# Ledger of designs, part 3: VHH binders against StAR-related lipid transfer protein 6 (STARD6)

Target 1, 220 residues: StAR-related lipid transfer protein 6 (STARD6), of Homo sapiens (Human) (p59095)
Amino acid sequence: MDFKAIAQQTAQEVLGYNRDTSGWKVVKTSKKITVSSKASRKFHGNLYRVEGIIPESPAKLSDFLYQTGDRITWDKSLQVYNMVHRIDSDTFICHTITQSFAVGSISPRDFIDLVYIKRYEGNMNIISSKSVDFPEYPPSSNYIRGYNHPCGFVCSPMEENPAYSKLVMFVQTEMRGKLSPSIIEKTMPSNLVNFILNAKDGIKAHRTPSRRGFHHNSHS

## First folded at step 19 (VHH)

Design ee6 (from ee2 with F104T)
Fold by ESMFold2, look of step 20:
Structure ee6 (fold): chain B 220 residues (1-220), chain A 123 residues (1-123)
Amino acid sequence: as target 1 above (220 residues)
Amino acid sequence: QVQLVESGGGMVQPGGSLRLSCAASGFTFSSYAMSWVRRAPGKGPEWVSTISWSGGHTSYADSVKGRFTISRDNAKNTLYLQMNSLKPEDTALYYCAKDQVYRTWSGTSFQYWGQGTQVTVSS
């Protein structure tokens, strides 16, 4: 298994999603956050695109989204977010376990995802991911093992204020198990709006240290 | 409270060897991947090596590959780094880290759980 090749290919697919303007249907607009969807070419389900503005530079925003410390303190959709192996300085494998969704209608899933970060022209930073097999973390009876098809974050400078970022997130998640597609379609847009709001709150808290028993040192 | 205590640093000549240790407490050590990270004077943190929870997978930064070996003893809650063929550019404060990932090319900040152990390679 050539994880680096998989990571590089996945980043190219996410870049392609970001350039693709065709077939998107807006399914929710709330608090200046827009969620769009179209049919996935990878599985029977949807590819989602969510877009919002974050008052932080693309470099610092992508650092915040890439690092694993404090992820579960701001990402309210997760119980667990652990690095389980690191391939190199830009590439790692994580294990995530979700909270339940839709008032308990969707039980927690776990994922083993390859995560990769790369800088592109125009100060655009892409964090891409895709589920992979990792022998030390086989599926277990405790959780339904989901599958993320190519997905991730695109952080780019906002044209009128380059110190702010346009954040675009692509989500292409196969939840597995016995779920009606309609329950996913009904709940996902609101969950994606909440993700952006929670990330915005999280990066604000990261800049304003608190008394949590941890010490944060930020230089510049 | 998670506690990581690094030891085994010191002064050594180029080409020499050192073995670093990290004693872990306050968490289930055997459930987590562990890493070594170093910080040279005037530089941001640099990832050195990572080992999976069972020890079944290891990885290394290109700058240390073939010279450093990461290992763990889950029964003793201890992480190790065997450093051979040391070079002046290996001079740094070395930290162990629990399941932490940070950006190497941005270098702004990250959190450590220990005080680190100083390695100085000088002729």
Scores: ipSAE 0.527, ipTM 0.800, lowest interface PAE 2.1, mean pLDDT 87
Fold by OpenDDE, last read:
Structure ee6 (fold): chain B 220 residues (1-220), chain A 123 residues (1-123)
Amino acid sequence: as target 1 above (220 residues)
Amino acid sequence: QVQLVESGGGMVQPGGSLRLSCAASGFTFSSYAMSWVRRAPGKGPEWVSTISWSGGHTSYADSVKGRFTISRDNAKNTLYLQMNSLKPEDTALYYCAKDQVYRTWSGTSFQYWGQGTQVTVSS
C-alpha cells in the first residue's frame, strides 16, 4: 500500500472540504464553537465541520495537534494514542483507542489511521487522517474497530491577529458496531465541542517548553 | 526507567560500512516501533529509519534509502542499523529512539533516546 499517496490524497480531500461552503447545517453552538454537519459522500453518515479560535499561531497549533507523545494528556476522549509506524518525517500510522462515550452507552473504539501534516502558503497547515489497513494491528475482540474517512484539522491565521488561529476540524467517522445512527448524531456535536476545548486548554499548558523533549538520560 | 544504549559507531572511509546496535531496557521493547535518528554538527535531529514492532514494516529517509537497513531482535531487545556505502554527509551522532514523536517549535523530537554513538565518515 502506497501510504504516501494515500496521505497526499487525504490532505487534498480535507482541503476540498474546507473550501466547500455549501450544504452545511449548524447543529450546535457552544463556547464560541460552531458545529455543522452535512451528509457524507463516503458513507451513510455525517461529515462534521467544527470551527473555533485558538490563541496560538497556526504553526504551533498544528505542531501541537500533530505530535503523538502528549495527545492523551489533553485529549480526554482518548485512552491510547500511539504511533505504530513512521512513513516519513510528516507521515505516520497511529493506533487510537477512545474512551467510552455517552455515559458508557458507547463502548471504546479503536482506529488505525494514517496521519499526515502538510504546510501551505499563507501559514495554513492541514493535518489529515484516514483509516488504513495495517496487518500488524488487526482488529481485537477488546475493541470495536472504527473507520475514519478523510478527517483533518485546518489551522489558519486569524486576519486580525496572526498569533491566533482559526481551527476547522472535519470529522466523518464510522463507529461501527450495533449503534443506532441517532445516538451518534445526538452525542457527536458535544464531543466535538469538547475536543476543541480540550485542545485550547492543552496548548496553553504546553506553551512552557517543558524540558521534557530532550530527556537526556543522564547516566549518572 | 527507559534505557537505550547505542554502540557500533566509529571512523570509516567513504564507501565503508558500519553496524550500529541499540540495547533497550525498561519497557516492553517488542510492543513499540523503533527509530534511528541522527544529528550532524550544527544541524537539528534528522529521522533516518523506523521499524514496526514486529519488524514487518520498515521506512527510510530518502538520503539513506538503499544504503541503510534497519532490523530488530525482539528476543534480545536490540535494534540494529546496517550502514553501507557510507558518505561524509552521514557523519553524525546516531540515536535509537522509542517512536513517540514530539513536535517542538524547533522541529521533531523523540520521547526517549540514548547517549548516541558517533559515526564519522572521512577520507
Scores: ipSAE 0.867, ipTM 0.932, lowest interface PAE 0.5, mean pLDDT 91
Fold by OpenDDE, fold request of step 21:
Structure ee6 (fold): chain B 220 residues (1-220), chain A 123 residues (1-123)
Amino acid sequence: as target 1 above (220 residues)
Amino acid sequence: QVQLVESGGGMVQPGGSLRLSCAASGFTFSSYAMSWVRRAPGKGPEWVSTISWSGGHTSYADSVKGRFTISRDNAKNTLYLQMNSLKPEDTALYYCAKDQVYRTWSGTSFQYWGQGTQVTVSS
């Protein structure tokens, strides 16, 4: 499997989603975050578009979203977020395990995703994700294996203030298992809003130059 | 406590070879991908290579591809880097890193737990 090619293609698809202005329906607006959706062309479900403003530059925001080390400290939807293999400097395979959702009615899911960061002209960055087959991480009985179709983050500078970013998130997830579509549709918008809020809080907390980015454990 | 101890560095002439080792403890070594990262003087950290938990997959930076080989012995909790055809540009502190990716304002960074091992390639 050519993971590099898949990553590039996925980023292109996310870019396409970002440019597509047709067919979106607003499903939730909360705390200056807008969640829209339309029918996915990849599976029998929804493609979600989430828009918010983050008070950080696109470069810093994208770096924050791309890194794995502290993801679980700010993303409350996850219990595990680990790189399982690196393809190149901008591409890696990640194992993700979610928390339970909807007051426990949705059991945790795990994903094996190819994650890729691409920088574009105009200080726009895309972090794309797509589920891939990785034989070294087979499904387990402990979690329901979900599938992410092309997903991603688009970080762009605000025209009025380049120190702020427009964040657009695309989510196209098959939760799989015996889950009613209605439950997903009902709970997903709130979860997506919460993600943006978590990111806002997280990035503020990480503004402090902490030794976290380059942790050296000196053996005393 | 997670510990990574790098060894095997030294001074070699261009075209020479070195084999680095990293002894891991304090975590289930066999459950994690492992990486080598290097930092040259005045430069940011550079990813060198990664190996999956089972050793079934390996990846290399273009700068070292064909010259370096990453491997692991899970029974010994040890990561290796065979470096052949060494170049002056390979001069750096080499670190063993767990499966975490960090990004800082200066670029990609890594979590490492060792002191690193110095590799110097010079005539």
Scores: ipSAE 0.875, ipTM 0.938, lowest interface PAE 0.4, mean pLDDT 92
Fold by ESMFold2, fold request of step 21:
Structure ee6 (fold): chain B 220 residues (1-220), chain A 123 residues (1-123)
Amino acid sequence: as target 1 above (220 residues)
Amino acid sequence: QVQLVESGGGMVQPGGSLRLSCAASGFTFSSYAMSWVRRAPGKGPEWVSTISWSGGHTSYADSVKGRFTISRDNAKNTLYLQMNSLKPEDTALYYCAKDQVYRTWSGTSFQYWGQGTQVTVSS
C-alpha cells in the first residue's frame, strides 16, 4: 500500500470539500461556531463541516493540531492518541481510541488513520486524514474498529485579522457496530462545537505553558 | 517518569561506522513507536528514523536511507541505530524519542527526553 499516494489523494478530497458550497445544511450554530452537514458519498451517514475563529496564526494553529504530544490533554473526545508509524516529515499513521459518547450509548471506537499536512497558497494549511489498514494494528476484540473517510482541518488567515485563523473542520466518521443512526445525528453537532471550544482552550494553554513531563524545548 | 539514555557516540573518520543505543525506562517500551532525531551545530532538530512497536515497519529520512538501520530489542528495552558510511554531514547530537511528531513552521519545539549522544565525523 502506497501511503504517500493515499495521503496526497485524501488532501485533494478535503480541498474539494472546502471549495464545495452546494448542499450544506446548517444544523447548529452556537458561540459563533457553525456546524453544517450533507449526505456522505462514502457511506450511509453524514459529512460535517464545522467553522470557527481561533485567535492564533494559521501556522501555529496547524502545528498545534498536527502534533501528537498534547492531543489528549485538550481533545476530550479521546482517551488515546499515538503515532504508530511515520512515513516522512509530513505524513504519519496514528491509533486513536475514543471516549464513550451519547451518555454511554456509543461505546469506545478505535481508528487507524493516515495523517498528512500540506501548506497551500494564501497561507492555507490542510491536515487531512483517512483510515487505512496497518498490519501491526489489526481490528481486535478490545474496541469496535471505526472508519474515518476523508476528513481534516483547513487553517487559513481570517480576512479581517490575518493574525487570527479561520478553522474549518470536515468530519466523515463511520462508527460501525450495531448503532442507531439517529443517536449520531442527535449528538454529533454539539460534540463538534465542543471540539472547536476545546481546541481554543488548548491552544490558549499552550501559549502559557505548564508542561507535563517535558524536559526542555528548542528552537530551530 | 519517562527516561531515555543515549550512548555509543564518538569521533569517527568519514566512511566509518558507529552503533548508537537508547536505554528506555519509566514506560512500557514495547507498546510505542520510537524515533531517532539529530541536531547539527547551529541547526534545529532533524528526524532521522522511526521504528514501529514490533519492529515490523521502519522508515528513514532521505539523507540517511541505505546507510543507517534502526532496530529495537523489546526484551532489553533498548533502541539502536547502526550508522554506516558516515559523512561529515552526519555530525550531530543524536536523541531518541518516544512516538513524537512535530514540525517547526511556527517555531514549535521538539521535546528532548535524554541528553543525547554526540557523533562527530571528521578526518
Scores: ipSAE 0.540, ipTM 0.813, lowest interface PAE 2.2, mean pLDDT 87
Fold by ESMFold2, fold request of step 21:
Structure ee6 (fold): chain B 220 residues (1-220), chain A 123 residues (1-123)
Amino acid sequence: as target 1 above (220 residues)
Amino acid sequence: QVQLVESGGGMVQPGGSLRLSCAASGFTFSSYAMSWVRRAPGKGPEWVSTISWSGGHTSYADSVKGRFTISRDNAKNTLYLQMNSLKPEDTALYYCAKDQVYRTWSGTSFQYWGQGTQVTVSS
């Protein structure tokens, strides 16, 4: 399996979602964060678009979202986030396990996702992801194996202040198992708003040096 | 707490070989992917190689492919890097890392657990 080719194709699909202005329905606006959706062309369910402003540069924002070391510290939707294989400096495979959602109505899922980062013209950075098979992490009886269809983050300069970022997130998650589509539709918009808020809080903490057992370059 | 101790560095002439070791403690070593990262004088950190938890998958930066071999011994909680056909460009502090990925477009520093081991390749 050619993971690099899959990663590059997935990035093109996310770029296409970002350029597509048709068919989006706003399903939630809260705290200056807008969640829109439309029917997925990949599965029976929705493609979501989430938009907000992060007061950090696109380069810092994409570095922050791509780094694995802090992920579960700020992403309150996850129990586990592990890099399980690295393809090259821009491409890796991760294993994630989610928290339960909707007060236990949605039990935890696990995912094996290919993650890829690429810089585009106009200082636009895209982190794209898609579920893949990885033989060392087959589905297990401990969790329902979910599937992320092409998804990711688009980090670009804010028009009014290019030192700040417009963050657009695409989410296209097939939760699998026997769930009512209405439960997902009712809970996903709030979860997506919270993701952006938690990312904003998490990147703000990086304005102060970390005191964990990790070695920062600034501690030479 | 995660602790990683690198060893096996030294001085070697171009074309020579070294074998680096990383002793791990404070976590279940056999559950995690591991990487080697290096930092040359005056340069930022550079990813070198990664190995999956079982050792079933390995990957290398283009600059070291065919010359370096990553391996692990899960019974000994130890990660290795066999470095052959060494070049002056390989001169750096070498660190091992537990399942870390980073990007330096903003100048953000890479986070490491070990103290590193110095490799110096010179005539």
Scores: ipSAE 0.639, ipTM 0.849, lowest interface PAE 1.7, mean pLDDT 87

Design ee6 (from ee2 with F104T)
Fold by OpenDDE, look of step 20:
Structure ee6 (fold): chain B 220 residues (1-220), chain A 123 residues (1-123)
Amino acid sequence: as target 1 above (220 residues)
Amino acid sequence: QVQLVESGGGMVQPGGSLRLSCAASGFTFSSYAMSWVRRAPGKGPEWVSTISWSGGHTSYADSVKGRFTISRDNAKNTLYLQMNSLKPEDTALYYCAKDQVYRTWSGTSFQYWGQGTQVTVSS
């Protein structure tokens, strides 16, 4: 499997989503975050568009969202977030396990995703993700394996202040299992809002990354 | 506590070979992908290679592809980097890293790495 090609294609698809302003229905607005949806072309479900403003530059925001080590500390939707393999400096495969949702009605899901960061002109960065098959991490009976169609984060500078970013998140997830579409539709918007809120909180807490990311083993 | 101890560095002439080792402790080594990273003088960290937990998948930076080989022995909790056809540009401090990706404002970093082993390629 050509993971690099898949990553590039996924990023292009996310870029396409970001440029497509038609057919979106607003499903939730909360705390200056807007969640919109439209029917996915990839599966029988929804593509979600989540928009919010983050008080950080696009470069810093994208770095924050791309990093794996601290993800579990701020993303409350996850119980596991591990890189399972690196393809290149901008591309890796991640294993994620979600928490239970909707008061336990939605059991945890695990995902194997190809993650890729691409920098564009104008200080726009896209972090794209798509589920892939990785033989070393087959589905298990412990978790229902979900599937992410092209998803991603688009970080762009605010025109008024480049120290702030417009964050657009695209989510296109097959939860799989015995879930009613209605439950997913009901719970997903709130979860997406919470993700943005968690990210806002997280990035504030990590404004000084230089001190946290470098662990030298003093004993060697 | 996670410990990574690199060894095997040294000075070699261009075209020479070295084999680096990394002894890992303080975590379940066999459960994690491992990476080699290097830092040249005056430069930020550069990713070199990664190997999956089972060793079934390997990846290499373009700059080292075809010359370097990453491998691991999970029974010994040891990561290896065979470096052949070394070039002056390969001169760097080489780190073994438990590859959880951190992106800093200055580039890519890792959660855990050792003190490093110096590789110098010079005529």
Scores: ipSAE 0.847, ipTM 0.922, lowest interface PAE 0.5, mean pLDDT 91
Fold by OpenDDE, fold request of step 21:
Structure ee6 (fold): chain B 220 residues (1-220), chain A 123 residues (1-123)
Amino acid sequence: as target 1 above (220 residues)
Amino acid sequence: QVQLVESGGGMVQPGGSLRLSCAASGFTFSSYAMSWVRRAPGKGPEWVSTISWSGGHTSYADSVKGRFTISRDNAKNTLYLQMNSLKPEDTALYYCAKDQVYRTWSGTSFQYWGQGTQVTVSS
């Protein structure tokens, strides 16, 4: 499997989503975060668009969102976020395990995703993700294997203040299992809002990345 | 605690070969992808290669592709890097790194690195 090609394609798709302003329906507005949705063309479900402002530069924000090691420290929706293989300097495969959702009514899901960061002109960065088949991590009975269609984060500078970022998140997830679409539709917007809030809190807490990005054995 | 100890570095002439080793301890080595990273003088860390937990998948930076080979022995908790056709540009401190990825303002980093082993390619 050509993971590089898949990554590039996925980034392009996310870029396309970001440029597409048609057909979105606002489903939730909370704490200056807007969640919109439209029918996905990839599966029988929704593509979600989540917009918020993060008080950090796009470069720092994208770096924060791209890293794996500290993801579970701020993303409360996750139990596990591990790199399982690196393809190149900007592309890796990760194993993700979620927490339970909807007050336990939705059991944890796991994902195998190809993650790719791409830098664009104008200080815009995209982190794309898509589920891939990775034989070394087959589905198990422990978790329901979900599937992420093209998802991603678009980090761009605010026009009035480049030290702040507009964050647009695209989520296109098949949760699989025995879930009613109605439950997903009812719970997903709140989860997405919470993600943005967690990111805001997380990035604030991690403003000094220097100590966390490198651990020497002498200090461990 | 996670420990990574690199060895096998040295000075070689261009075109020469070296084999690096990394002894891992303090974690279940066989459960994690492992990477080699290097830092050349005056440069930031550069990813070199990664191998999956089982060894079934390997990836290489374009700069080393075809010349370097990453491998592992899970029974020995050891990571290897066979470096052939070495070039002056390969001169760097080489680190063994665990699978977690961090991105700093200066580039890609890792959760755990060893002390590194020096590789010098010079005529």
Scores: ipSAE 0.870, ipTM 0.934, lowest interface PAE 0.4, mean pLDDT 91
Fold by OpenDDE, look of step 19:
Structure ee6 (fold): chain B 220 residues (1-220), chain A 123 residues (1-123)
Amino acid sequence: as target 1 above (220 residues)
Amino acid sequence: QVQLVESGGGMVQPGGSLRLSCAASGFTFSSYAMSWVRRAPGKGPEWVSTISWSGGHTSYADSVKGRFTISRDNAKNTLYLQMNSLKPEDTALYYCAKDQVYRTWSGTSFQYWGQGTQVTVSS
């Protein structure tokens, strides 16, 4: 499998989503975050568009969102976020395991996703993700394997203040299992809002030089 | 505590070879992808190579592809980097890194890496 090609294609698709302003239905507005949806062309479900403003530059925001090491510290929806393989300097495969949702009514899902960061002109960055098959991480009985169609984060500068970013998140996820579409539709918007909120909190916390960066294990 | 100890560096002439080793401890080595990263003088960290937990998948930076080979021995908790056809531009401090990825504007970094082993390629 040509992961690089897949990554590039996925980024292009996300870019396309970002440019497509038609057919979106607002499904939730909360705390200055807007969640919109439209029918996905990839599967029988929804493509979600989530918009919010993050008080950080696009470069720093995208770096923050791209990072794997601290993801579980701020993303409360996740139990695990591990890189399973790196393809190149901008592309890796990760294994993600979610928490249970909706008071345990939605069991944890795991994903194997190809993640790719691309920088565009105008200080726009896209972090795209798509589920891929990775033989070393087959589905297990412990988790329901979900599937992410092209999704990602678009980080762009605010015109008024380059220190702030417009964050647009696209989510196109097959949860699989016995979960009813209605439950997904009902719960997803809130989860997406929470993700943005968590990201805001996380990036704020990250500005504080947490000693957690370069653990130079000084071997005395 | 995660510990990574690199070894095997040295000075070689262009076209020479080195084999780096990394001894890992403090975590289940066999469960994680491992990488080599290098830092040349005055430059940011550069990703070199990654190997999956089982060793079934490997990837390489374009700059080292065809010359370097990453491998691992999970029984020994050891990561290896065979470096052939070394070039002056390969001169760097080489780090073994765990699978946690951090990205900064200056490049890609890892959460856990050792003190590094110096590789110098010079005539």
Scores: ipSAE 0.794, ipTM 0.899, lowest interface PAE 0.6, mean pLDDT 91
Fold by ESMFold2, last read:
Structure ee6 (fold): chain B 220 residues (1-220), chain A 123 residues (1-123)
Amino acid sequence: as target 1 above (220 residues)
Amino acid sequence: QVQLVESGGGMVQPGGSLRLSCAASGFTFSSYAMSWVRRAPGKGPEWVSTISWSGGHTSYADSVKGRFTISRDNAKNTLYLQMNSLKPEDTALYYCAKDQVYRTWSGTSFQYWGQGTQVTVSS
């Protein structure tokens, strides 16, 4: 399996999603965060687009989102995020286990994802990912193995203030298992708003001294 | 808590060899991929090598391919790096890592789990 070729192709698909302005329906706007969706071309379900502003440079934001070691401290949707193999300095495979969602209606899933980071013209950084098979981490009976179709983050300068970033996130997750599609559609927009808010809070903590006198060594 | 203790560094001549060890405790070592990362004086961290939990997959930075070999002994909770054909450019403080961040464009610093072991290639 040629993981680097898969990673490069996935990055091109995410770049394509970012350039595509057609067919998006706004499904939630909250706290200056906009969630849009359209039908996925990869599976029976939705491709989501989440957009918000992060008061941090694109370089620092993309490094923060790329990091593996502190992901679960700020990403409240996850209980596990471990790198399981590294292809090169820009490309790795991770194992992710989610929290339960929708008040327990959606049990935890696990994912094996190929992750790739690349810088583009205009100070635009893309972190792209998709699920892959990795024989050392086969599906287990402890979790439903989900599948992420091409997804990721696009970090670019905010036009009005280039010290700030426009963050666009694409989510294209096949949860698998036996679920009502309506429960996923009801809960996903709020979860995506919360992801952006949690990322904003997390990157702020790397800039601001921790509250309550705890001494932490930060990763960023 | 997680503890990683690196050892085996020292001063060697160009072309020499060293074997680094990393003793791990405070976590289930056999469940995790492990990496070596190095930091040259005045430079940011550079990823060197990674080994999967079983040892079934290994990978190396281009700068060390063919010269360095990563291995692990899960029964002893120990990670190794065999370094051959050492060059002055390999001079660095070497860390083993369970939590990894490498390649940043922002220049931010990270803390590693251990104190590292110094490798100096000169003469």
Scores: ipSAE 0.489, ipTM 0.773, lowest interface PAE 2.3, mean pLDDT 86
Fold by OpenDDE, last read:
Structure ee6 (fold): chain B 220 residues (1-220), chain A 123 residues (1-123)
Amino acid sequence: as target 1 above (220 residues)
Amino acid sequence: QVQLVESGGGMVQPGGSLRLSCAASGFTFSSYAMSWVRRAPGKGPEWVSTISWSGGHTSYADSVKGRFTISRDNAKNTLYLQMNSLKPEDTALYYCAKDQVYRTWSGTSFQYWGQGTQVTVSS
């Protein structure tokens, strides 16, 4: 499998989603965060668009969202976020395990995703993700394996203040299992809002680069 | 506590070969992907290579592809880097690193690094 090609294609798809302004329906507005959705072309479900403002530069925001080591410290929806392989300096495969959702009514899901960061002109950065087959991490009976179609984060500078970023998140997830579409539709918007809120809190807490996971063995 | 101890560095002429080793302890070595990273004088860290937990997948930076080979022995908790056809630009401190990725202002970093082993390629 050509992971580099898949990563590049996924980033292009996310860019395409970001440029497509048609057919979106607002499903939730909360705390200056807007969640919109439209029917996915990839599966029988929804493509979600989430928009919010983050008080950090696009470069710093994208770095924050890209890194794996401290993801679980701020993303409350996750219990595990591990890199399982690196493809190159900007591309890796990760194993993600979610918490239970909807007061325990939705069991945890796990994902194997190819993650890629691409920098564009105008200080726009995209972090794309898509589920891939990775034989070394087969599905287990412990978790229901979900599938992410092209997803991603688009970080752009605010015109009024380049120290702030417009964050647009695209989510296109098959939860799989015995979940009714209605339950997903009811719970997803709130989860997406919470993610943005968690990111805001997380990036504020992690403003000091020195705390971002570099551990040197001083005794070796 | 996680410990990574690199060895095998030294001085070699261009075109020469070295084999680096990394002894890992303090964690389940066989459960994690492992990487080599290097830092040249005056430069930021550069990713070199990664191997999956089972050794079934390997990746290389373009700068070392075809010359370097990453491998591991899970029974010995040891990571290796075979370096062939060495060039002056390969001169750097080489680190063994555990799998988690941290992105800093200076680039991508890892959760755990050793002290490093010096590789010098010079005529």
Scores: ipSAE 0.873, ipTM 0.935, lowest interface PAE 0.4, mean pLDDT 91

